# Designs tried in a protein design chat: VHH binders against Rho GTPase-activating protein SYDE2 (SYDE2). Part 2

Target 1, 120 residues: Rho GTPase-activating protein SYDE2 (SYDE2), of Homo sapiens (Human) (q5vt97r660to779)
Amino acid sequence: IDAFRHYSFSDQPKCSQYISGLMSVHFYGAEDLKPPRIDSKDVFCAIQVDSVNKARTALLTCRTTFLDMDHTFNIEIENAQHLKLVVFSWEPTPRKNRVCCHGTVVLPTLFRVTKTHQLA

## First folded at step 16 (VHH)

Design c2 (from x1 with D56S Y57E M107F)
Fold by ESMFold2, look of step 16:
Structure c2 (fold): chain B 120 residues (1-120), chain A 120 residues (1-120)
Amino acid sequence: as target 1 above (120 residues)
Amino acid sequence: QVQLVESGGGMVQPGGSLRLSCAASGFTFSSYWMSWVRRAPGKGPEWVSSISSGGSETLYADSVKGRFTISRDNAKNTLYLQMNSLKPEDTALYYCAKEYVEGDTYFFDWGQGTQVTVSS
């Protein structure tokens, strides 16, 4: 009935070891996003591993401070220590050869990953 | 220095097709996600399509899904956009963009663009 689903996110184990392998991250949504300046704005979600962008979604229209999605990221990682999920806002400027998209981390704390196939 | 040179634009009738190309130099092309961004008269930049660094994942805006196909040839450092079933609404300056992250900001940096005009 409702267009948005509440997000679900669990903590990863806090560990200082490096990991390698295939990882699946299932993302249901986000809340407490910055409100749109008008009635909607475009956003996208990215997975960053050790400050390197590994995967992202297409742009999605967001009308509120909540983002409802059902997406699985499947990434291959090597010797990874930190993982972040970031929601970026499409904030175009008309005069530059670039768009700068500022991000909001879904979890405001950097977290470490371990060998697991059940993150998200 | 990074250079992105778009080509293949032109004037075409509604329902027609065009193929855009982008020659990339000055960076390791195969290491970066690439995208097409367009700017219609009087509007800001609109994201159109993106492709992963290896070419295995493609993303499309809903407005072009099923009509446009993004591809890349990493051996030739070239990005492509096949545009079919063109509509007057597709009239825009089309930019080839390099995607990258710096700090907390996600960038789409583009070249000078190639004009696509869809009219009778």
Scores: ipSAE 0.359, ipTM 0.747, lowest interface PAE 2.3, mean pLDDT 74
Fold by OpenDDE, fold request of step 17:
Structure c2 (fold): chain B 120 residues (1-120), chain A 120 residues (1-120)
Amino acid sequence: as target 1 above (120 residues)
Amino acid sequence: QVQLVESGGGMVQPGGSLRLSCAASGFTFSSYWMSWVRRAPGKGPEWVSSISSGGSETLYADSVKGRFTISRDNAKNTLYLQMNSLKPEDTALYYCAKEYVEGDTYFFDWGQGTQVTVSS
């Protein structure tokens, strides 16, 4: 199932519950990458929990509009509500790396049902 | 105000080693991912390495894997880059960078840099 919802980057779905523990996220890739610059093909992925950067990848070369990856993140979360996966474009000039794509998941909602989920 | 002061650069022969340091001030150093970025003559900035806030995660560009080691001492607000087996192509101005997110932008803010020259 597709648990990611399309929100603006600053918006987050409402949530009144919290979860804590060790979470494993297997990242398979990202679709519909929209790099801000045509000549900039380097990207990196970040995992944010409630707006806190928990993990990220090295810079990767994006050759198409799809980023194919096989990476597992193990992150500790405490009183968390939202998981955000963000792909940023490497833009050393002017030292700003903008969002190419992102997805947001409400964690308590997912783990209410099962402990393992497939996100698309 | 954020200050990042790089040091330890110099001239070495191929195969030599250098250890760069970055003194950070003006922010809670231990709360942020830090990275090294370099700019070779006539080229744009290149990401080199990154380290998580606590130091448990390290990332490296393929060009420096196995040769460079990033580390940090949060008690001293200092970031390090141990560079071994240096090559002429490692010649660059090396920047220490603070990583952070504001809104939909991922920032790498860096200092004035320290010059590393690898030449026979």
Scores: ipSAE 0.714, ipTM 0.871, lowest interface PAE 0.6, mean pLDDT 88
Fold by OpenDDE, fold request of step 17:
Structure c2 (fold): chain B 120 residues (1-120), chain A 120 residues (1-120)
Amino acid sequence: as target 1 above (120 residues)
Amino acid sequence: QVQLVESGGGMVQPGGSLRLSCAASGFTFSSYWMSWVRRAPGKGPEWVSSISSGGSETLYADSVKGRFTISRDNAKNTLYLQMNSLKPEDTALYYCAKEYVEGDTYFFDWGQGTQVTVSS
């Protein structure tokens, strides 16, 4: 089991390699959600590859700081370096959905040893 | 500048159907996820449906699953929402929204909306 390293949202870990192919990501949930607003109970998860949105979930109601999910993303990547999982809050006013939590992994490093990994 | 012009709204009886359209301009339409959001009287904006940039993935709110169908024609820069089996609770101003990320914020940028009224 490998873990997401903690980075700021804007910071990306350094990487000199690239990978391409079809990737499957199974998302089990998120902990320590911090919605920017206390009245924001709806969230959604997005998968970004090198800052490009590749997939996302429908809106989910979050009643606690823990988001329990069982969702698989199948995404095609080309010359990619970073995978980012982000949970956003649904904040339709003022039409800005901000980050509740996120994780980033360096793809070439992750898949160097094997094609299958479990991340926490 | 980004322009999203919704059309196709109107008044229908319960059980009726409507097809909404959204004409997009001012950006590369085929590169972005698009969504429909609605605002009912006295309520905040509610997410309805989303579609991936290529159209291969579609998402729906539980309240509209099985009744609404989102689609897009990238050649025409147009987003659609087929609404069947309409209910009074579907009455709302419907917005077409461009989805994009800037920094740590996920945006749903939408137009002026088209009114849908379901009433007997």
Scores: ipSAE 0.706, ipTM 0.864, lowest interface PAE 0.6, mean pLDDT 88
Fold by ESMFold2, fold request of step 17:
Structure c2 (fold): chain B 120 residues (1-120), chain A 120 residues (1-120)
Amino acid sequence: as target 1 above (120 residues)
Amino acid sequence: QVQLVESGGGMVQPGGSLRLSCAASGFTFSSYWMSWVRRAPGKGPEWVSSISSGGSETLYADSVKGRFTISRDNAKNTLYLQMNSLKPEDTALYYCAKEYVEGDTYFFDWGQGTQVTVSS
């Protein structure tokens, strides 16, 4: 049966401090997703730091409510307070020269963060 | 006024090469992830490649990996796509796109496009 486990550790809001340095974020997968649109098949994951996109994956095919991947984001941050992982659906219904992709925030239990302090 | 002007398209034989350019104005180019998106005849928009705001990370659709290279010159506000080993299935209108987020929506906003036609 399911040998995959969500490993969670989090930087709880209790510290209320800004952080800086190189950060490695390990994303193991996501379950029980509800894409913003019921028929969306292609998704990408983005790392947002204080609501700014820092990194993202290429588009991936999403089976139903399950996304399984093993991916590491390496990002440099400065004076950040909040980190979140958002899954966006590619929506092929463009208007006025655009594609709009709606996002679902992934809970911390679905990824692991390793902090690396600035050297020198 | 945000403007994205694609150029460098044309007709080419299978196996040939072409370099696309995109001149950006009306926004701080170096602050945004940029993409190439293409639309083949009768099909919806297909994501091709993306590059981070500083140029340190590049992403490619599986269909173009190893053949296409995205790059940017932030001093010239210009995005590039080097296309090698072109195939008939690469025939499409190619758009330069600005990536950004507002609220829960991730946008790919593009210009008028440049036509690439690969045929014998």
Scores: ipSAE 0.240, ipTM 0.659, lowest interface PAE 3.3, mean pLDDT 72
Fold by OpenDDE, look of step 16:
Structure c2 (fold): chain B 120 residues (1-120), chain A 120 residues (1-120)
Amino acid sequence: as target 1 above (120 residues)
Amino acid sequence: QVQLVESGGGMVQPGGSLRLSCAASGFTFSSYWMSWVRRAPGKGPEWVSSISSGGSETLYADSVKGRFTISRDNAKNTLYLQMNSLKPEDTALYYCAKEYVEGDTYFFDWGQGTQVTVSS
């Protein structure tokens, strides 16, 4: 079991290696959501690989600071280094959806140990 | 310059159907998730549906599930929304939106919209 480190969104850990293949990501949820606005209740989760959107969820209504989900993403990656799980708020006005929370993991380091991982 | 031109809107009776189209230009259409967003009178924009770049994944708001179908033709740079079993509450200006991320912000960039009115 590996935990997401607390990085700033723009801060990506340095990595000299790359991985390729088909990756399955099971999303259990997110805690400590920090919506940009108090009235922002709708959110969605996006899966990013090296800053490229690979998948996302439908809009979900957050009633608490915890988002409970049970969703699996199958993502094809090529020469990848970083995986980001990002929860965005739905803010259609002014058409900017901000980060509520995120997790970043260095893929080569993760898969060096085993093929299957549980992240928190 | 990104251009999204919606069409196919109109007035229909409850239970009727409409098919919206969106002609996209100014970007690599096949590389982006696309979505439909609508704005009803006096309300903020509401997410309706999204489709992955290749079209393999589709997402729907609960309010339109089972009634609306999103699709795309990447060869024609066109996004579609088939709307069946229309209800008065579906009355709105419907926007075609390009989804993309810049930094820590998720964007939905949409056009001028096409009006859909459901009324008896």
Scores: ipSAE 0.703, ipTM 0.863, lowest interface PAE 0.6, mean pLDDT 88
Fold by ESMFold2, fold request of step 17:
Structure c2 (fold): chain B 120 residues (1-120), chain A 120 residues (1-120)
Amino acid sequence: as target 1 above (120 residues)
Amino acid sequence: QVQLVESGGGMVQPGGSLRLSCAASGFTFSSYWMSWVRRAPGKGPEWVSSISSGGSETLYADSVKGRFTISRDNAKNTLYLQMNSLKPEDTALYYCAKEYVEGDTYFFDWGQGTQVTVSS
């Protein structure tokens, strides 16, 4: 793709067909997060295109069941069919050489298409 | 089989510098976000820094921002962490981690680590 068009998804569409190019997604926050076990927990927000992680925030401290933020994801995509934004919690366990972060809030699928083509 | 081998740790005085390396094999290194995670004595794993699959985006924990620099060489399948202005609280076992999503879970899978000790 030789041409790129840019736009923002601040008003999240229920269905948008055939997205390619550079995309900016502005995220204001999330609600209904799992309550912290003590006083706070660390979370991060990831944007996934067709189940592939494209971008994420650094870990953020969250003290309640909601997260206020002001973040813009700038990602390059090609023929995307499915875009999802997920808030993950950092809840490490010491018994394996991994951390498993579970999604605490998944926004509705931002778009899903039956097939893809390049945007003008 | 995924293999991550960290190196470059050692003992250094406060204010000193170290450069960590991580040799990756058993997966397509250039397709994945990579991280450094550390574990201080008696503590759980703490996220330190992450870098996007192509190297264009870097993220840092507030505790290391401005002092540490993450980088990668996709031709050599190698991840790096340049650590400057080291402090005693940076003493930890440092792990190289592969970031990926599988199902509804975000994973940070790491190697055996390399010890960094900052002591006067």
Scores: ipSAE 0.367, ipTM 0.743, lowest interface PAE 2.4, mean pLDDT 74

Design c4 (from z3, 15 letters changed)
Fold by ESMFold2, look of step 16:
Structure c4 (fold): chain B 120 residues (1-120), chain A 121 residues (1-121)
Amino acid sequence: as target 1 above (120 residues)
Amino acid sequence: EVQLVESGGGLVQPGGSLRLSCAASGFTFSSYWMSWVRQAPGKGLEWVASINQDGSEKLYVDSVKGRFTISRDNAKKSLYLQMNSLRAEDTAVYYCAKEYVEGDTYVFDWRGQGTLVTVSS
């Protein structure tokens, strides 16, 4: 029978191991966000795995540097090294048939996925 | 060349329904999240709805929840928006958009002329 499985969350660009499987990520919020740009007060949150978007929220109104939410992402991952939570600002004034939303990477203290082991 | 062609707009009375379509070509349609965005006269672009690659996840702006349904047909490379219980504030040009990441930015890329929806008596 399969043993207990651990996942690591790291600030480093790459982890020393790959993970695969179905993952549920519960996101409580983010702190110390940069102020919204003058042309947007709406944001959305996305989960990126190895720089690929796997899931995101609808637009949320953000009036401060603090975002408080309670959201669960259900994603399927394959051979992943890095998982990031990114907050993007919506830009309502389009340019050249595109809206380009700037991202701020957040490392929330309320999100924990940990691989636990002790090496000699 | 990426092409997105919107259709199905028109003039309807409040409470009416319309079904918008978007025909896509020039890219692998099934590999991208797709969205509907709209622009009312003199206003900025507003996000309306998004759908993931296989249609298992659908997101809506609060003002259209329960009234609009986004869907896609990957075999036909087509995106749809069923719009029910239309209100005057839904009046806008509607565009379909391809969603992707470019560097540190998230892009909503709309290329069509859009389709005009006018809700009035």
Scores: ipSAE 0.414, ipTM 0.765, lowest interface PAE 2.0, mean pLDDT 74
Fold by ESMFold2, fold request of step 17:
Structure c4 (fold): chain B 120 residues (1-120), chain A 121 residues (1-121)
Amino acid sequence: as target 1 above (120 residues)
Amino acid sequence: EVQLVESGGGLVQPGGSLRLSCAASGFTFSSYWMSWVRQAPGKGLEWVASINQDGSEKLYVDSVKGRFTISRDNAKKSLYLQMNSLRAEDTAVYYCAKEYVEGDTYVFDWRGQGTLVTVSS
């Protein structure tokens, strides 16, 4: 009937199956962050689904070890197994041909794959 | 082998416009977020803009918001940056980059020589 599910992420759901649908994730902020690497003040947050970036913020200035972030992600999920929220610091000095931004906050994996049917 | 080839840079007056292009090969272009980054002489890399896989979400650094537009054509494996109302501070070498995660790192991977944009009278 209704393939869309509005759902508020507050705790990890009890789920051992693939998840599909529209997900709204509100991120209020993070604490106890590592200082930006190489005197950088810029950070960004990314939502990763099965190691694929689905959404992220623009670069934000990190003023302390606390990131004051009030942001809502609205993402469409299809056959997702793992969902992570990670805060990365921008590294303005490249290494070789890459800028490698290290993450300091990682949310637990939300989903697991089992020998069961997929939820709507 | 991942390959990114930037073009479209040049010399323009303040207030002018340029359109940058990036031709991609050696990876599944439509599966990755893409970005433009830039480097002025003697400075570190600055993130400019990013676009998700299907172009439904676009992000900009505040200093270019309202002036620059990022876009992509997945059929042509090409990334674009339309730059309007150019200012002297936009002078830099512009690179396109593939965004991906590797272990605990988020990588902006740029390979080309870039394309020089010079804004001056």
Scores: ipSAE 0.262, ipTM 0.670, lowest interface PAE 3.2, mean pLDDT 71
Fold by OpenDDE, look of step 16:
Structure c4 (fold): chain B 120 residues (1-120), chain A 121 residues (1-121)
Amino acid sequence: as target 1 above (120 residues)
Amino acid sequence: EVQLVESGGGLVQPGGSLRLSCAASGFTFSSYWMSWVRQAPGKGLEWVASINQDGSEKLYVDSVKGRFTISRDNAKKSLYLQMNSLRAEDTAVYYCAKEYVEGDTYVFDWRGQGTLVTVSS
């Protein structure tokens, strides 16, 4: 399912429904990483539900525009609407880590059809 | 106002142990990921460890795995770093940081003065 849409980071698709439960997210990796700095090689992935950080990875060294991962996150959600996967760069100065890439899905729409999904 | 006050640093011999503490105030401590970062002399800031809201998830930089343990007490609004088997390369000022998302950025917010850990023979 091509559920991930390219939205602005601050934009969220409209949703009138909510879901709750335990969600398992298997992260395979990320493509088309755009680090803000040429020397920024350290990145980390964060899983956000309705702007709440539910899980994240340790710092990873990114050598290419592709980040290969094999990690499963078990996330408890309550009255949730949006799932966001974000790859951030590690930028200790100026103490703000910027987005390298991200994807957002509307959870109620995703789970309306089936309980298991493959996302590209 | 967000306050993070680190303590527990000191001089220790290689192989020794220290326990760092961070007292947090001015925000809902239990709602945030917390982390330790450090800055060695002449080097940039390095991420050391992170812990999620309830302590069920802990992350470490590879160089401290098996030696350091991050923990938290939400009732006391405190973050801890147990450091065992200390090495010379662990010498640094250690800062406690609040993790959160602000706009399109992920912030590691360390505001304290830090606590100096010196590992030397």
Scores: ipSAE 0.651, ipTM 0.833, lowest interface PAE 0.6, mean pLDDT 89
Fold by OpenDDE, fold request of step 17:
Structure c4 (fold): chain B 120 residues (1-120), chain A 121 residues (1-121)
Amino acid sequence: as target 1 above (120 residues)
Amino acid sequence: EVQLVESGGGLVQPGGSLRLSCAASGFTFSSYWMSWVRQAPGKGLEWVASINQDGSEKLYVDSVKGRFTISRDNAKKSLYLQMNSLRAEDTAVYYCAKEYVEGDTYVFDWRGQGTLVTVSS
């Protein structure tokens, strides 16, 4: 079992290696959500690989600091270093959704150890 | 300059169909998730559907699932929304939107004039 590392939104862990292939990612949830508005309950998740949006969810209802999820994504990666999960508050007005929480993992490091990981 | 030009709206009867189009320019169209959003009279903006870069993933708001289909043609830099089984509650101005991350925000960039869809008997 491994976990996403907490970094600032714009910072990425240092990595000198790259990996490519098809990656299957199953998300069970997100914890410690900090929505910009306490009354906002609609969120969505984005999966990014090296700052490229590879997948995202539709609207999810967030009722607590833990967002329960059951989503599997098959993501094609090419020369990739970082996998990032970002939860955004859904607010169509304004047109900018704010980050509720995020996590980043260094892909080459993980797959050097084992091909299977459970991230929480 | 980013441009998004919507078309295809009109007056239709309940149960009817329309196909909306969006012509995009001023950015690398194939690099972005694209969306349709709509604003009904007297209501706020509502997300309708999204599609990823190559069209392999599509997302819909629950109320349009099974009725609407989002698609794209990257060669033509065009986004489409096939709307079937239209309902009165689908009446709205529909906008095409570019999705991207800016800093700590996720942006739905809709800047066109939109296209009006009116569903009425």
Scores: ipSAE 0.338, ipTM 0.708, lowest interface PAE 1.2, mean pLDDT 86
Fold by OpenDDE, fold request of step 17:
Structure c4 (fold): chain B 120 residues (1-120), chain A 121 residues (1-121)
Amino acid sequence: as target 1 above (120 residues)
Amino acid sequence: EVQLVESGGGLVQPGGSLRLSCAASGFTFSSYWMSWVRQAPGKGLEWVASINQDGSEKLYVDSVKGRFTISRDNAKKSLYLQMNSLRAEDTAVYYCAKEYVEGDTYVFDWRGQGTLVTVSS
């Protein structure tokens, strides 16, 4: 849990190691959502590995500051360092969806400790 | 320059079928998620479906699940939307969109004029 840290969207923690394999990510939800607009009710989640979009969700209706989900993503990673989970708002105008919340983990460090983790 | 040209729209009766196509150019098509969005008369833009780079993942808005199928041909740089069991509420202009991250934003980039789908008896 402590390995999941909030950084600026563009910042990534330093890492000198790489990891490969099949990773299963169970997404339970997101808290402290900050929609850019008051009228924004739709959000979606993206899973990025080293700035590559590996997976994303469909649009989900978010009526509170907490997004409750129960979804598993199976992601193949090769020589990877960072996992980023991002929740975006659906904003068709001006065609740019802004970040509601995000988190980043350093994969090699995480799996050095244990093979399974709960990130909340 | 990124170009997305939609086609395949038309007038159909409820229960009918249409196949939309999108011809992409000006970017590495196979490197991007692609999506269909639609705008019904007097309504805002609605996301319809998305597909990942190799087509292994497909996402749909609930209202079209089981009726619509998104697909792509990376060799032809084409995106498709098979629309079955069409309903009146599916009436809209449909746009093809390129998905990508720019800075701290996720962009759905539709640039074409879209293709009109009218479902009416």
Scores: ipSAE 0.601, ipTM 0.812, lowest interface PAE 0.7, mean pLDDT 88
Fold by ESMFold2, fold request of step 17:
Structure c4 (fold): chain B 120 residues (1-120), chain A 121 residues (1-121)
Amino acid sequence: as target 1 above (120 residues)
Amino acid sequence: EVQLVESGGGLVQPGGSLRLSCAASGFTFSSYWMSWVRQAPGKGLEWVASINQDGSEKLYVDSVKGRFTISRDNAKKSLYLQMNSLRAEDTAVYYCAKEYVEGDTYVFDWRGQGTLVTVSS
């Protein structure tokens, strides 16, 4: 089937920490990836805020249906409404001077409203 | 028109060093992540290294960590790759690329002719 399926990573739509517009997102892994054999599949994970990529990992070799990683994204956000995680697969065959990596959303939109930490 | 012009390739012995340069024009260089990709003869493109807009984050494929250093000079609209401790496996044409998102697609966009690096005794 496709390279990646949507995977409920964990928990509610909120991220773990906000500091003066700074957010830390800790990502432990994903599953139901394409089954690799001896032919590895290179992927990278990106954090999208309001459909804009804010940060990404290096390319990782996916050797099983489970991507095991321990990665923390530190991103600065301003007036953000939506955050999601996307896993992109590297395409080694260029097309029209481009390598186009198609993405599969790993987690649904995690939050919609919190721009500042509301305590009330 | 986006232009990327690579230079600095050549013949080197194993263990040697080279510094690649990429001159950029036709876009706001400082607004984009930039990368080096390479293609060995008969192989697909391999991602080598990436650098964010201000150079505060640098990413490398595992095979070059500790040997290659990516850097950028936004005032000169230039991207660099310092390659040390070169190995035969590093032989490839090296391209610089602009990174961006287009819809659901992450694009590595290269335009130049590349610069050939050959590591041989």
Scores: ipSAE 0.235, ipTM 0.640, lowest interface PAE 3.5, mean pLDDT 70

